Miniprotein binders against Ferredoxin--NADP reductase. Designs and how they scored, part 27

Target 1, 346 residues: Ferredoxin--NADP reductase, of Oenococcus oeni (q04hb6)
Amino acid sequence: MDNEIFDIAIIGAGPAGLFAQFYAGLRELKTALIEATPRIGGQITALYPEKTILDVAGFLGISGRDLVNELKLQTDLVDSKTFLNSEVTNLKKIASHFEIEINHHASFLAKSVIIASGNGSFSPRKIDVPGSSEAEQSGMLTYLLPGLSEVADKDFAVVGGGNTAVDYAVELIDHDCHVSLIHRRDNFRAMESSVTKLKNSRRTNFLTPMKITGLSPKKEKLEIELQSVPDGAVKRVSVDRLIGGFGFTASSRTINQWEEFPEQFNQGFLTNEAQMTSIAGIFAIGDASIYPGKSDLIATAFGEAPTAINQAVNYFDPDRGGPQHSTSLNKKEVFKHDRIKSRYNS
Key: E = the ipSAE of ESMFold2; O = the ipSAE of OpenDDE; V2 = 0.75 times the mean of E and O plus 0.25 times the DockQ between their complexes.

## First folded at step 21 (miniprotein)

Design n1 (from k6 with W27R L30V R31M L34V Y35Q; at its last look DockQ between E and O 0.66; V2 from the best seeds 0.59)
Fold by OpenDDE base, look of step 25:
Structure n1 (fold): chain B 346 residues (1-346), chain A 90 residues (1-90)
Amino acid sequence: as target 1 above (346 residues)
Amino acid sequence: SEKVTIRFEVRADSPEALYEALEKALREIVMRAVQLGGEVYFEFEGNELYIEVEGVPKEVLERIAELAEKIARELAKELGIEVKVKIRIK
């Protein structure tokens, strides 16, 4: 990673960032998509995955989740690099490039930067107990549901008491998993129907009222140490994975610590007609951008992404020429998969 | 550190209507709180949305609280649903 200079670094894997990544790929740009969380989709994934979106062009209606999936599939058509769990902790200009610091220890170099971070970073609330970091690093502790195609007959634990945890548990049992649901209370603050479904399932084990006090990743299983809330009795259970379902946190704190900090209004970066911020070579799109007359719509963000990419090219390579229409692109060279080649050749 | 706790309770005739109301409240409050420099925690809890905001001055917390009350009124009117909001600053 140390010697690779990207043409564009895109910060944030929300809908704007995902589409920017795709469009950058169409332009054959070396692009890094950098996301702080373990998930793509930004606010859609975090806040409203099941919400039907009606105001995206070309769709009569599409769920947030499905939109993110379609955007991801689109990005898979191009050569692109995505870095998840990579919080941009600093942005610095170095000569003619930008240095993007990740998690206070790693860095990327890019000729230009597109900020697509939305209105802040959304992260699952993490569990902080002995062994939690190790468990997370090993992938035995996650805060998101894994791909469900391969989870049948696996033993999961889910910790939490709200909709997040209960919904995760429901989804897991619907895919023939066993679930130990851990909560500090006997009563769940979740949708009653979902809780009832779990209570009626033989695949659900309720570990209540209990708290997690430690995690021990082993070779094949995660050992969870639990403590009974009322009497302090210790129990240990072993599962394939633990999923944290405590809800989410949101903040802009990390962005506010960047050395290169573009001018903001209401935590949006002020942008011009080129989607460029107050700092040349740094662009912003989607909810990360603010300008007079902006519509806060995903559809608008999709328009802003190509603008930012094209203007970024003009910034670092002014001789490359203007935006090429996708119809003029050599589709055989741009797209990885033959299936898409066939669709565009027909 | 002072924080504001906001609980939205929505009574809706369908799960879809409930989710729509809560999601709208969430987006508007969380977005504004982040814009104001707050650290936000949120969780859906059945028919309730739970939000905590910290890391900002008390005056900002109060503004967020006022916003939450406003949103509750607007949602109730717009969607024709019952919305209750409980706010605590501590």
Scores: ipSAE 0.560, ipTM 0.861, lowest interface PAE 0.6, mean pLDDT 87
Fold by ESMFold2, look of step 21:
Structure n1 (fold): chain B 346 residues (1-346), chain A 90 residues (1-90)
Amino acid sequence: as target 1 above (346 residues)
Amino acid sequence: SEKVTIRFEVRADSPEALYEALEKALREIVMRAVQLGGEVYFEFEGNELYIEVEGVPKEVLERIAELAEKIARELAKELGIEVKVKIRIK
């Protein structure tokens, strides 16, 4: 990342950040979307993936998960770069650019910055045992459900004892997976109906009371080392994937330690009509932005995103021109997508 | 390290009212704990929001506990629902 320079760095991959990335791609800008957690979607998919949202324009009711999936489809249409597991630990001005420090180690430059993440960060609590880093790097350990279209008869393990773990296990058995549910206690603190469904399924293997003591990614499978809580006996199981189903951690972001820290009001960054903060070249949108008359809605954030992108361009490259409507962009590759073909080419 | 655990239990007429109350409790309690410098863990456990806060002095933990009780009373009044809070500081 040392010599990479971006037009815009977007901090936070919730709905506002995802739409900003998509719109910037329509403007043919080089963007970096930076997300501290291992997943896109922000708080809506982390906390309430199945909640129906009624006030997103263009949808007659849409779940949080489905909304993020639609936004992901949009970002997949543009050439953009996303950095997950990447906390911005410092932001400073270097000549005419901003230097963005990630995870106290790496940095890169951007001509402007859009803050699209609100107060604090919510991330899944991670498994921290010998081999967990390697398992996560291999993709065999994750903290969210995979795409479920072709997972039948795959062997999953899920670890945890609350709603998250139990809901993950239920979803997997509903898609004909085999699930080993790992928990340090024999009882689960989750919705009774969901626990009963798991107990009544022959696809569920309860590994309780047990805890994970090690992970070893192998060529095709992940080996999980377990220890029985009552007697310490060691057991090993082999699965295709392990999904962490613990709750979430939240803490103060390191944003207050940034060298370039914009003025805040009521925990939002004060922004003007251009979505610009008190620091020229730094913008804020969505829950990160506050101004008189602000409505804290996803719909509002979707309007703020193109404003911030176009004003960022005006800041670092005024000769590029004003805002573009999406229909004025006629790139051949965009028109090849199946949904676009069905609407535009009959 | 000293910590507070909070079990914010909601009983409501419908699943929609339940999730609305839990969502408001999360925003009002967890975000305030983070603002006060707390390291927070939370999880939804049935009809309950479980919250664990550490990394701050005991007096701050007590303020967070008082906030949780205040939010419980406010939600019960505003939404016409039953809210119970169980708090343990150790």
Scores: ipSAE 0.602, ipTM 0.886, lowest interface PAE 0.8, mean pLDDT 84
ESMFold2 (binder alone), look of step 21: mean pLDDT 86; pTM 0.850
OpenDDE base, look of step 21: ipSAE 0.552; ipTM 0.858
ESMFold2, look of step 25: ipSAE 0.577; ipTM 0.875
ESMFold2 (binder alone), look of step 25: mean pLDDT 86; pTM 0.849

Design n2 (from m4 with W27R L30V R31M L34V Y35Q; at its last look DockQ between E and O 0.68; V2 from the best seeds 0.59)
Fold by ESMFold2, look of step 21:
Structure n2 (fold): chain B 346 residues (1-346), chain A 90 residues (1-90)
Amino acid sequence: as target 1 above (346 residues)
Amino acid sequence: SEKVTIRFEVRADSPRALWEALEKALREIVMRAVQLGGEVYFEFEGNELYIEVEGVPKEVLERIAELAEKIARELAKELGIEVKVKIRIK
């Protein structure tokens, strides 16, 4: 990552950041999208994937999951770099650029920065048993759903008893996976409709009341050691992946300690009409920005993203010129996508 | 150190009202607790948001508890639904 330079670094891969990445790509800008968690989508996919959203322009209702999938289709059309599992641990000005430090050791440069994530990141509570660190390093233990396009017929385990675990299990069943659902009680504290769906599925195996006592990653599978809660009997199962579905932790993040830290009000970065923060060259959109009259809506963030991108260009490359209509941006590669081609060029 | 636990339960016939109440509870209670320096754990359990906060003085925990009760009353009025909150400071 050292010595790599981008036009724009976008911090946060929720809906606002994803749309900003797409729009920047239509402007032919070199962008880096940085996300602290293993997945794009932000809070929508982590907490509310099945919520129907009524106020996203152009959709007569859309689930949080489907909205993020549509935004991902857009970002797949543009040349950009995405850094998952990447916490921005420092931001500082180096000459005419910004240096973005990732995970306390790696860094890259950008001509401007767009902050698209709010303060107080949510982190999943970790499983802490013998072998859990090794399982996580191998990728066989995770705490958020993986990409689901190529997972049919794979064996997953999910551990937990609340909405997170049950929702993860439902999503995996909906993508033709087999799921072992592990919980220390027979009763789940989750939405009744979701629990019923799992009980009615032949792809669900309930491993309750049981607790995980150890994890051993093998070449192709993860071995899970379980202990029956009532009598202590030991059982072992093998799965392709284990997903921790406990709750989440939140605390103040290190962004409050960045060398370049813009002025805040009520946990949002104050921005002007250009979406620029108190630090020239650093912009904020979506939940990260606050200004008089701000509405905390996805629709608002989608308008803020193009403004911030175009004003970032004005900041670092004023001779490049202003925005154009999307069809005037000469995006020939974009028009080759089958879905767009059938709608636009049929 | 002391800890507050909050169970914020929503009783609604509409998924929209349920989501709106739980989202506001998450945003206002959890984010405020984080803003005040709290170490927060939360989990959605059916129609309930479970919250633990620690790492701050008791007076801050009491302020967070008072906020949770205020949010419950506001959501009940605004959405025409029943919202219950159960709070313990240990």
Scores: ipSAE 0.577, ipTM 0.878, lowest interface PAE 0.9, mean pLDDT 84
Fold by OpenDDE base, look of step 21:
Structure n2 (fold): chain B 346 residues (1-346), chain A 90 residues (1-90)
Amino acid sequence: as target 1 above (346 residues)
Amino acid sequence: SEKVTIRFEVRADSPRALWEALEKALREIVMRAVQLGGEVYFEFEGNELYIEVEGVPKEVLERIAELAEKIARELAKELGIEVKVKIRIK
């Protein structure tokens, strides 16, 4: 990675981190958004994408998924870098900068850090069988749905028995994909309506009760070796992609291993009025922040993000003028997105 | 390794009430388990939230179990729903 020094490194691509990235971009800051998972949206995407959020300003109600999508669209308006699958394994101070280690082997340099990791990292539970690492590296094994507009009529496999796997399968068949649903039991522990929808679909093949015993990435297809649970019979199927849908893991262990570890209370970083932690140059926002009188709301996190960004600038460049109002942004570039044009031309 | 398994079953009259209850359970139990240093696995299973916690002392697992029971009682009272919790410590 080029010895590029970022003005700000934002850890966590939840709502707070996404808005911080956008706002940093509005201030023309060289920003890195670093996310441990393959997804943006943090807990919203992981846990409640379909929940209607009622307490975000400017919306009568918006789904978690839609909110994340809107936040992403904002970030697309600014010059910023996003690094997914990048778990921050260490944070240390080097002279006047911070070194952010990712995945124990790579690092970023930044003048300031904003922790927007929420109350922990949520990662999909991984498949661990022969060939799983190779399949994941090739992109033939994933734990998220791809952009489905590009994958119509492809053959997928989904493995799991809960809501995650069943919801993935439903979404795939709704986009005219064929799905082989793999589970070690005949009975699914998911929403009955969703299971019924799958059972009634000609695009769903149930591979139950079966377990995956191996994966073999080929040039164009993933070969999945399956074993029947009751009799041990071996079956092989070939698909374009396998989606793991086992649920999620959460832990705070990685953060606890940082060399620069700000003071915490109840796993939130203690922050002052500037959203600064006990370590100068390290800020925290959203659920990663705790202070007296804090409201545990996304709306509050959106307020904290500009505060942290502005105070970060004051930290590393005190001579840089105050927050520029977004009114100075060239309107022509903001309106390049068709969705913005449609809302203002109606 | 010692772990606690929690099955949080919600019977609600509406999908909204179900979701509110499961979300609250997730926030209160899973996040607290993470806060206590636990490694948490969780999955939504229909009207149930399934949680496994490991990597902490037995005493902490017991505290998480007690918390789950407490949250179940609170949710049942607050939302007027039936909540059942099945807990196993191994």
Scores: ipSAE 0.592, ipTM 0.879, lowest interface PAE 0.5, mean pLDDT 86
ESMFold2 (binder alone), look of step 21: mean pLDDT 86; pTM 0.854
ESMFold2, look of step 23: ipSAE 0.524; ipTM 0.852
ESMFold2 (binder alone), look of step 23: mean pLDDT 86; pTM 0.852
OpenDDE base, look of step 23: ipSAE 0.588; ipTM 0.878
ESMFold2, look of step 24: ipSAE 0.539; ipTM 0.867
ESMFold2 (binder alone), look of step 24: mean pLDDT 86; pTM 0.855
OpenDDE base, look of step 24: ipSAE 0.586; ipTM 0.883

Design n3 (from m3 with V24I V28I; at its last look DockQ between E and O 0.63; V2 from the best seeds 0.54)
Fold by ESMFold2, look of step 21:
Structure n3 (fold): chain B 346 residues (1-346), chain A 81 residues (1-81)
Amino acid sequence: as target 1 above (346 residues)
Amino acid sequence: SEKVTIRFEADSPEALEKALREIIMRAIQLGGEVYFEFEGNELYIEVEGVPKEVLERIAELAEKIARELGIKVKIRIKEEK
């Protein structure tokens, strides 16, 4: 666990959370952006990457993928931390701070919290076998691809039989990794071209039909216990990393168990004009927020994010003050980056 | 525990994504837990954690969605122990 204290923890990396992270950076705040899934963009990148969105101000039309890419370019201009594959499993008030529990065992502190995800969160389905908790804690079991620089010749296992697992395996062999693809059936329910590519690669080892029955992290490798589905025969393999490539689970059950759980109406957290919930220091924006006159639009969320950030500062550091007018923000050094100048010929 | 399984099949990824969104919204509203995975041209969904009567309502919604979108669907409610 990290003992770092953040100014603001932002829960959810959809468009609202990404813009809040960027704006907080303009205010020179320390933020943690926390996302339960393996990637930013939330539902829009998972479900609607090619959908044209017509009502985002400043764009004639923009695909979901391109909108998230533009928001990522903004967040790249500021210094902040992003925690993927990180489900907030509890939120607790400790003195003047909030303790944010991640994945039932890691924790860190923040002075304020912005809830930027809807009432359900998406997380990858987890492997639940003897030793899986230890394997995950060691970092040898994950649910996202690692940074792909300098992974050549590493030995990976990927478990799953749908599009996610097969796409992970393809990406790994394309980066000179060895991959063992584990599935309980011989047939993969994925795009035929991707499966064919894996079958034609010398770097792919198919371990099917098999299921994982146990995990044992060792000093340098993860031992995976497999069981043949038809006959129960046991096999053991040793890899550097195991990546879970199952689908997603969505529910509101972990949010409902938070010790600090704000008042809701119609599955949204009731907020006032400051975007503050019923709990002082906890704010909500985007689909997480409901109030009289609320419109559930990305455009609305983009306006809510600066309000929530500025009001969070008023909450934990009322003497700071700060610029409310957009032109005073343009004096920050972040706007003098070569990337902004080269992108817009400024 | 009881669960409903739903499998949509369509050539259009947009149709599958619309179906998924509507099922997730309704299932979460009713207190359910949803698992989903895209499998080629199919979308597999499981809903559990709610009474059988609620699962039946979700099954009816899935049939309605399939008719409205003109896509194929298979639905089963089963007990898993």
Scores: ipSAE 0.486, ipTM 0.842, lowest interface PAE 1.2, mean pLDDT 83
Fold by OpenDDE base, look of step 21:
Structure n3 (fold): chain B 346 residues (1-346), chain A 81 residues (1-81)
Amino acid sequence: as target 1 above (346 residues)
Amino acid sequence: SEKVTIRFEADSPEALEKALREIIMRAIQLGGEVYFEFEGNELYIEVEGVPKEVLERIAELAEKIARELGIKVKIRIKEEK
């Protein structure tokens, strides 16, 4: 791994971390966004992707999913690196920089750290059957919906019986996909309207009551071995992709093992006016931060992010200075994407 | 391993989300692992990886949250055989 020293390492790809990554990019900082899960969006993605958020500035209302997408699009405009499936297992101060260990195997080096981990890591509950790891590695098993506008895949399977699975199935059929919905029971515990929609759809095949017993990735299709719950009869189906629609797991076990562990109160890191923790050079934002008078809002997290970034710069490079306001930035140089050039040049 | 199962029932998704957040925060603080799934008007939560005494504390918290939010809760502590 290239001995690349980042200016800033951001831990957690929730809304706070995503916006911090963008703002760091605006400041032309070499930034790494490190996320434990395969997903960006943090709690938004895990808890309320379809919920309309009303208290984010500049929006009359935006879904959690759409907000995450917009935040991601912003990060795409700047030079930044995102590392998914990278659980921070240790944080250590080494001389004038920090070593961020991921998955007990690899490390990042950074001049400063911003903790944006929220209230923990949210991972989808995985299916554990023969062939599941291989299917996941091939991309034929996922736990998120792909970008459906560009997906060539039309034949999906979804496994699960709660809101997650049903919502995935609904979204898939709304995009003209065929869905095989697999559940161990005939009855779904989901929104009744959504279940009714699926039952009335010709594009939904119910594979109930069945369990997955094995997965076999083929060249073009995923073969799913199913077993009937009542009689044990085996069935095989082939789909383009299987989506795991189980709930989520939350854990914070790894944060407590850091060598450099900032002072905490009520599971948040205590921060000062600069969003700096008890450890110089380590900052915290969003739900990972706690200070007197804090409002636990996404909007507040968005305010904390620039503060942390600017103060991080002051920490590792006090002489750098630079514009703190986006209006002072040369937009032509900062934004890589032509689409923004067209909007700001008009 | 023992686990506590918590089912909240509410007509308000916001109430369920609030309940979830509070349980997650406390469970994580206590070193537990949390599984959760929304199931229509219900929220299903499992907490494991902690001693029975801690599971009981989480159960008590769940009851408290339910009372505060005015929602229904069903709690079960199970021994996984």
Scores: ipSAE 0.548, ipTM 0.858, lowest interface PAE 0.6, mean pLDDT 87
ESMFold2 (binder alone), look of step 21: mean pLDDT 86; pTM 0.839

Design n4 (from m3 with A15V R26L; at its last look DockQ between E and O 0.65; V2 from the best seeds 0.57)
Fold by OpenDDE base, look of step 21:
Structure n4 (fold): chain B 346 residues (1-346), chain A 81 residues (1-81)
Amino acid sequence: as target 1 above (346 residues)
Amino acid sequence: SEKVTIRFEADSPEVLEKALREIVMLAVQLGGEVYFEFEGNELYIEVEGVPKEVLERIAELAEKIARELGIKVKIRIKEEK
């Protein structure tokens, strides 16, 4: 990996991290956004992509998915790098900068760090059947949706009966994928509108009431062995990928152990008025931050992001000067893409 | 192994998320294992791996949270024989 030193490393690609990435770009900072999962959006993407959020400024209402998409589009306007599938396994201070280790293997160098990792490490509940470990190792079994714009896969299976599975299935069909939805019951405990959408879709095959009894990764397809709950009849189906949608787990074992670990309170990093943690040069925003009087809102996180970015600049380059108001920015110079020219020239 | 099952019911997913956060925080701090799933307008939480007394504390917290948020809660402590 090129010995590239970033001005800012942002950990977590949730709403706070995405907006921080954008704002850093507006300040022409060399920024790395580091995300543990294969997808951006954080908890919004994971927990409630189809839910309408009403308390984000500027929107009468926006779905979680749409908000993430808008934030992504915004980040595309600036020069920044995003690294997915990159779990921060260590953070250490080296001289005047930080080394961010990912996946126990690679590392990034940054002058400052912004932690935007949200409220904790939720892990998907795993499927435990013969062949599950092998299927997971092959990538044919996953617990998060891949970046669907880049995936050539068309035939998915989703297993589960709650919002997680149903939301995954909805998202897959919205991207013109075929979905086999596997559940041990005929009735789903999910948002009724989403279930109705699936029932009305020609791309959804309901495999209910059935349970998975085994997985067999093949060269090109995953073979899923299913058993009918009422009569025990065995069925086999082949898909490109199986997505586990059983919900999430949390445990004390999921606490990150970094060499430079800021002081925490109630699973958040304690921050001051500058959003700086107990470690100089490390900031926290959004649900990763805790301070007196904090409102746990996305809207608040969006306010914290510029504060953290500006204070990070002050930390590593105090002579660079203060932030400019966006209204004074030459849009032609800051934005890579012409699309913004048309909306702001009216 | 004993477990506590908590079901919150609210129209707002943000309210459910708030409830989740509080339960998870306590449960994890106390060394418990937490499973959760959103189920329509309900949040389902299971906590296990802790003594009965701790499960009872989590149950009490869940009741408190429900009262504070003005939402419905169903709590069950199950002894797995």
Scores: ipSAE 0.587, ipTM 0.879, lowest interface PAE 0.5, mean pLDDT 87
Fold by ESMFold2, look of step 21:
Structure n4 (fold): chain B 346 residues (1-346), chain A 81 residues (1-81)
Amino acid sequence: as target 1 above (346 residues)
Amino acid sequence: SEKVTIRFEADSPEVLEKALREIVMLAVQLGGEVYFEFEGNELYIEVEGVPKEVLERIAELAEKIARELGIKVKIRIKEEK
């Protein structure tokens, strides 16, 4: 992080934060989107990416993964910075700006802050065997599904026995991958219909009851050392990628240690109608925000994001004036996006 | 170390997710370490790294959540020798 000054720092890259980033771009603001985990999408892509969400306006149902993909396409239309693997470890006020400390060692300045993430964050439970750190560093071991547009015919292994692992395996076979499903038991603690689908698919190879005892990334493939649970027999397999599906952990965040820590109520930051917290210049949206009459919906957060952005502008630059509707913003770059271009120019 | 284990059972993943969110929010706020996994129609949660009094508060919340949502719950506070 350099000594750059942003108009708005947005903490959390779930749906609310992503939409706030996009909307801020429409206002031509310089923004930093800060996400503690390696990926955007927040809890819905981490926990239930294939769940259909029925109450997002403009969609006749949309999966959590597809919603995040659409939001990513929106952020691609604007110029902004995204900082992944970046936990905000302190927030303090310096003159008229806020200093945002990242990972206890880096910092930057912003004129205002939008908190778009809740207390605590989810991390996948990690595989801890010889070679797992190297496999993860190489990108061959991950804990969330990759983008599925170009994975056909690749060989995946998935390890775990609960809903996460089984759902990952189902998604992979639905996208024409080959999947080795690794579990310590022959019995999976997952939805029976999903397990049956895997058992009926020629693309599924069950490696059970077995456990992973080592990982060795090679140039093109990841070699997985397996051990049979009943008799200890060793087997080695080679795959393109291994995905861990062991559930999630959450721990204390450092939010409570921030020098500028807004007032909370019921584990959310109390906000007024402007989405402003108890600290002037700090706003909260989505799961981070609480106020009388709040509905805990993604749809509600999407309305809160433009409010927070516009009120942040009023806070640090009141002479800029109010927002224009997006149909009045005939920016050439917005209409040049292939998806938008095909709707308006074809 | 002592831990509380909580197992909610419901037909709807949305109901289980609501229960998860409430437990995680309190447990993490109080300094706890949380592990969870969805297992069929069940949500399994472990909380540790806090005093027994805090584990008991979390257990009480889990019982309240189960009553409010009309779902089954099993709760155990385990002591480690």
Scores: ipSAE 0.494, ipTM 0.851, lowest interface PAE 1.4, mean pLDDT 83
ESMFold2 (binder alone), look of step 21: mean pLDDT 85; pTM 0.838

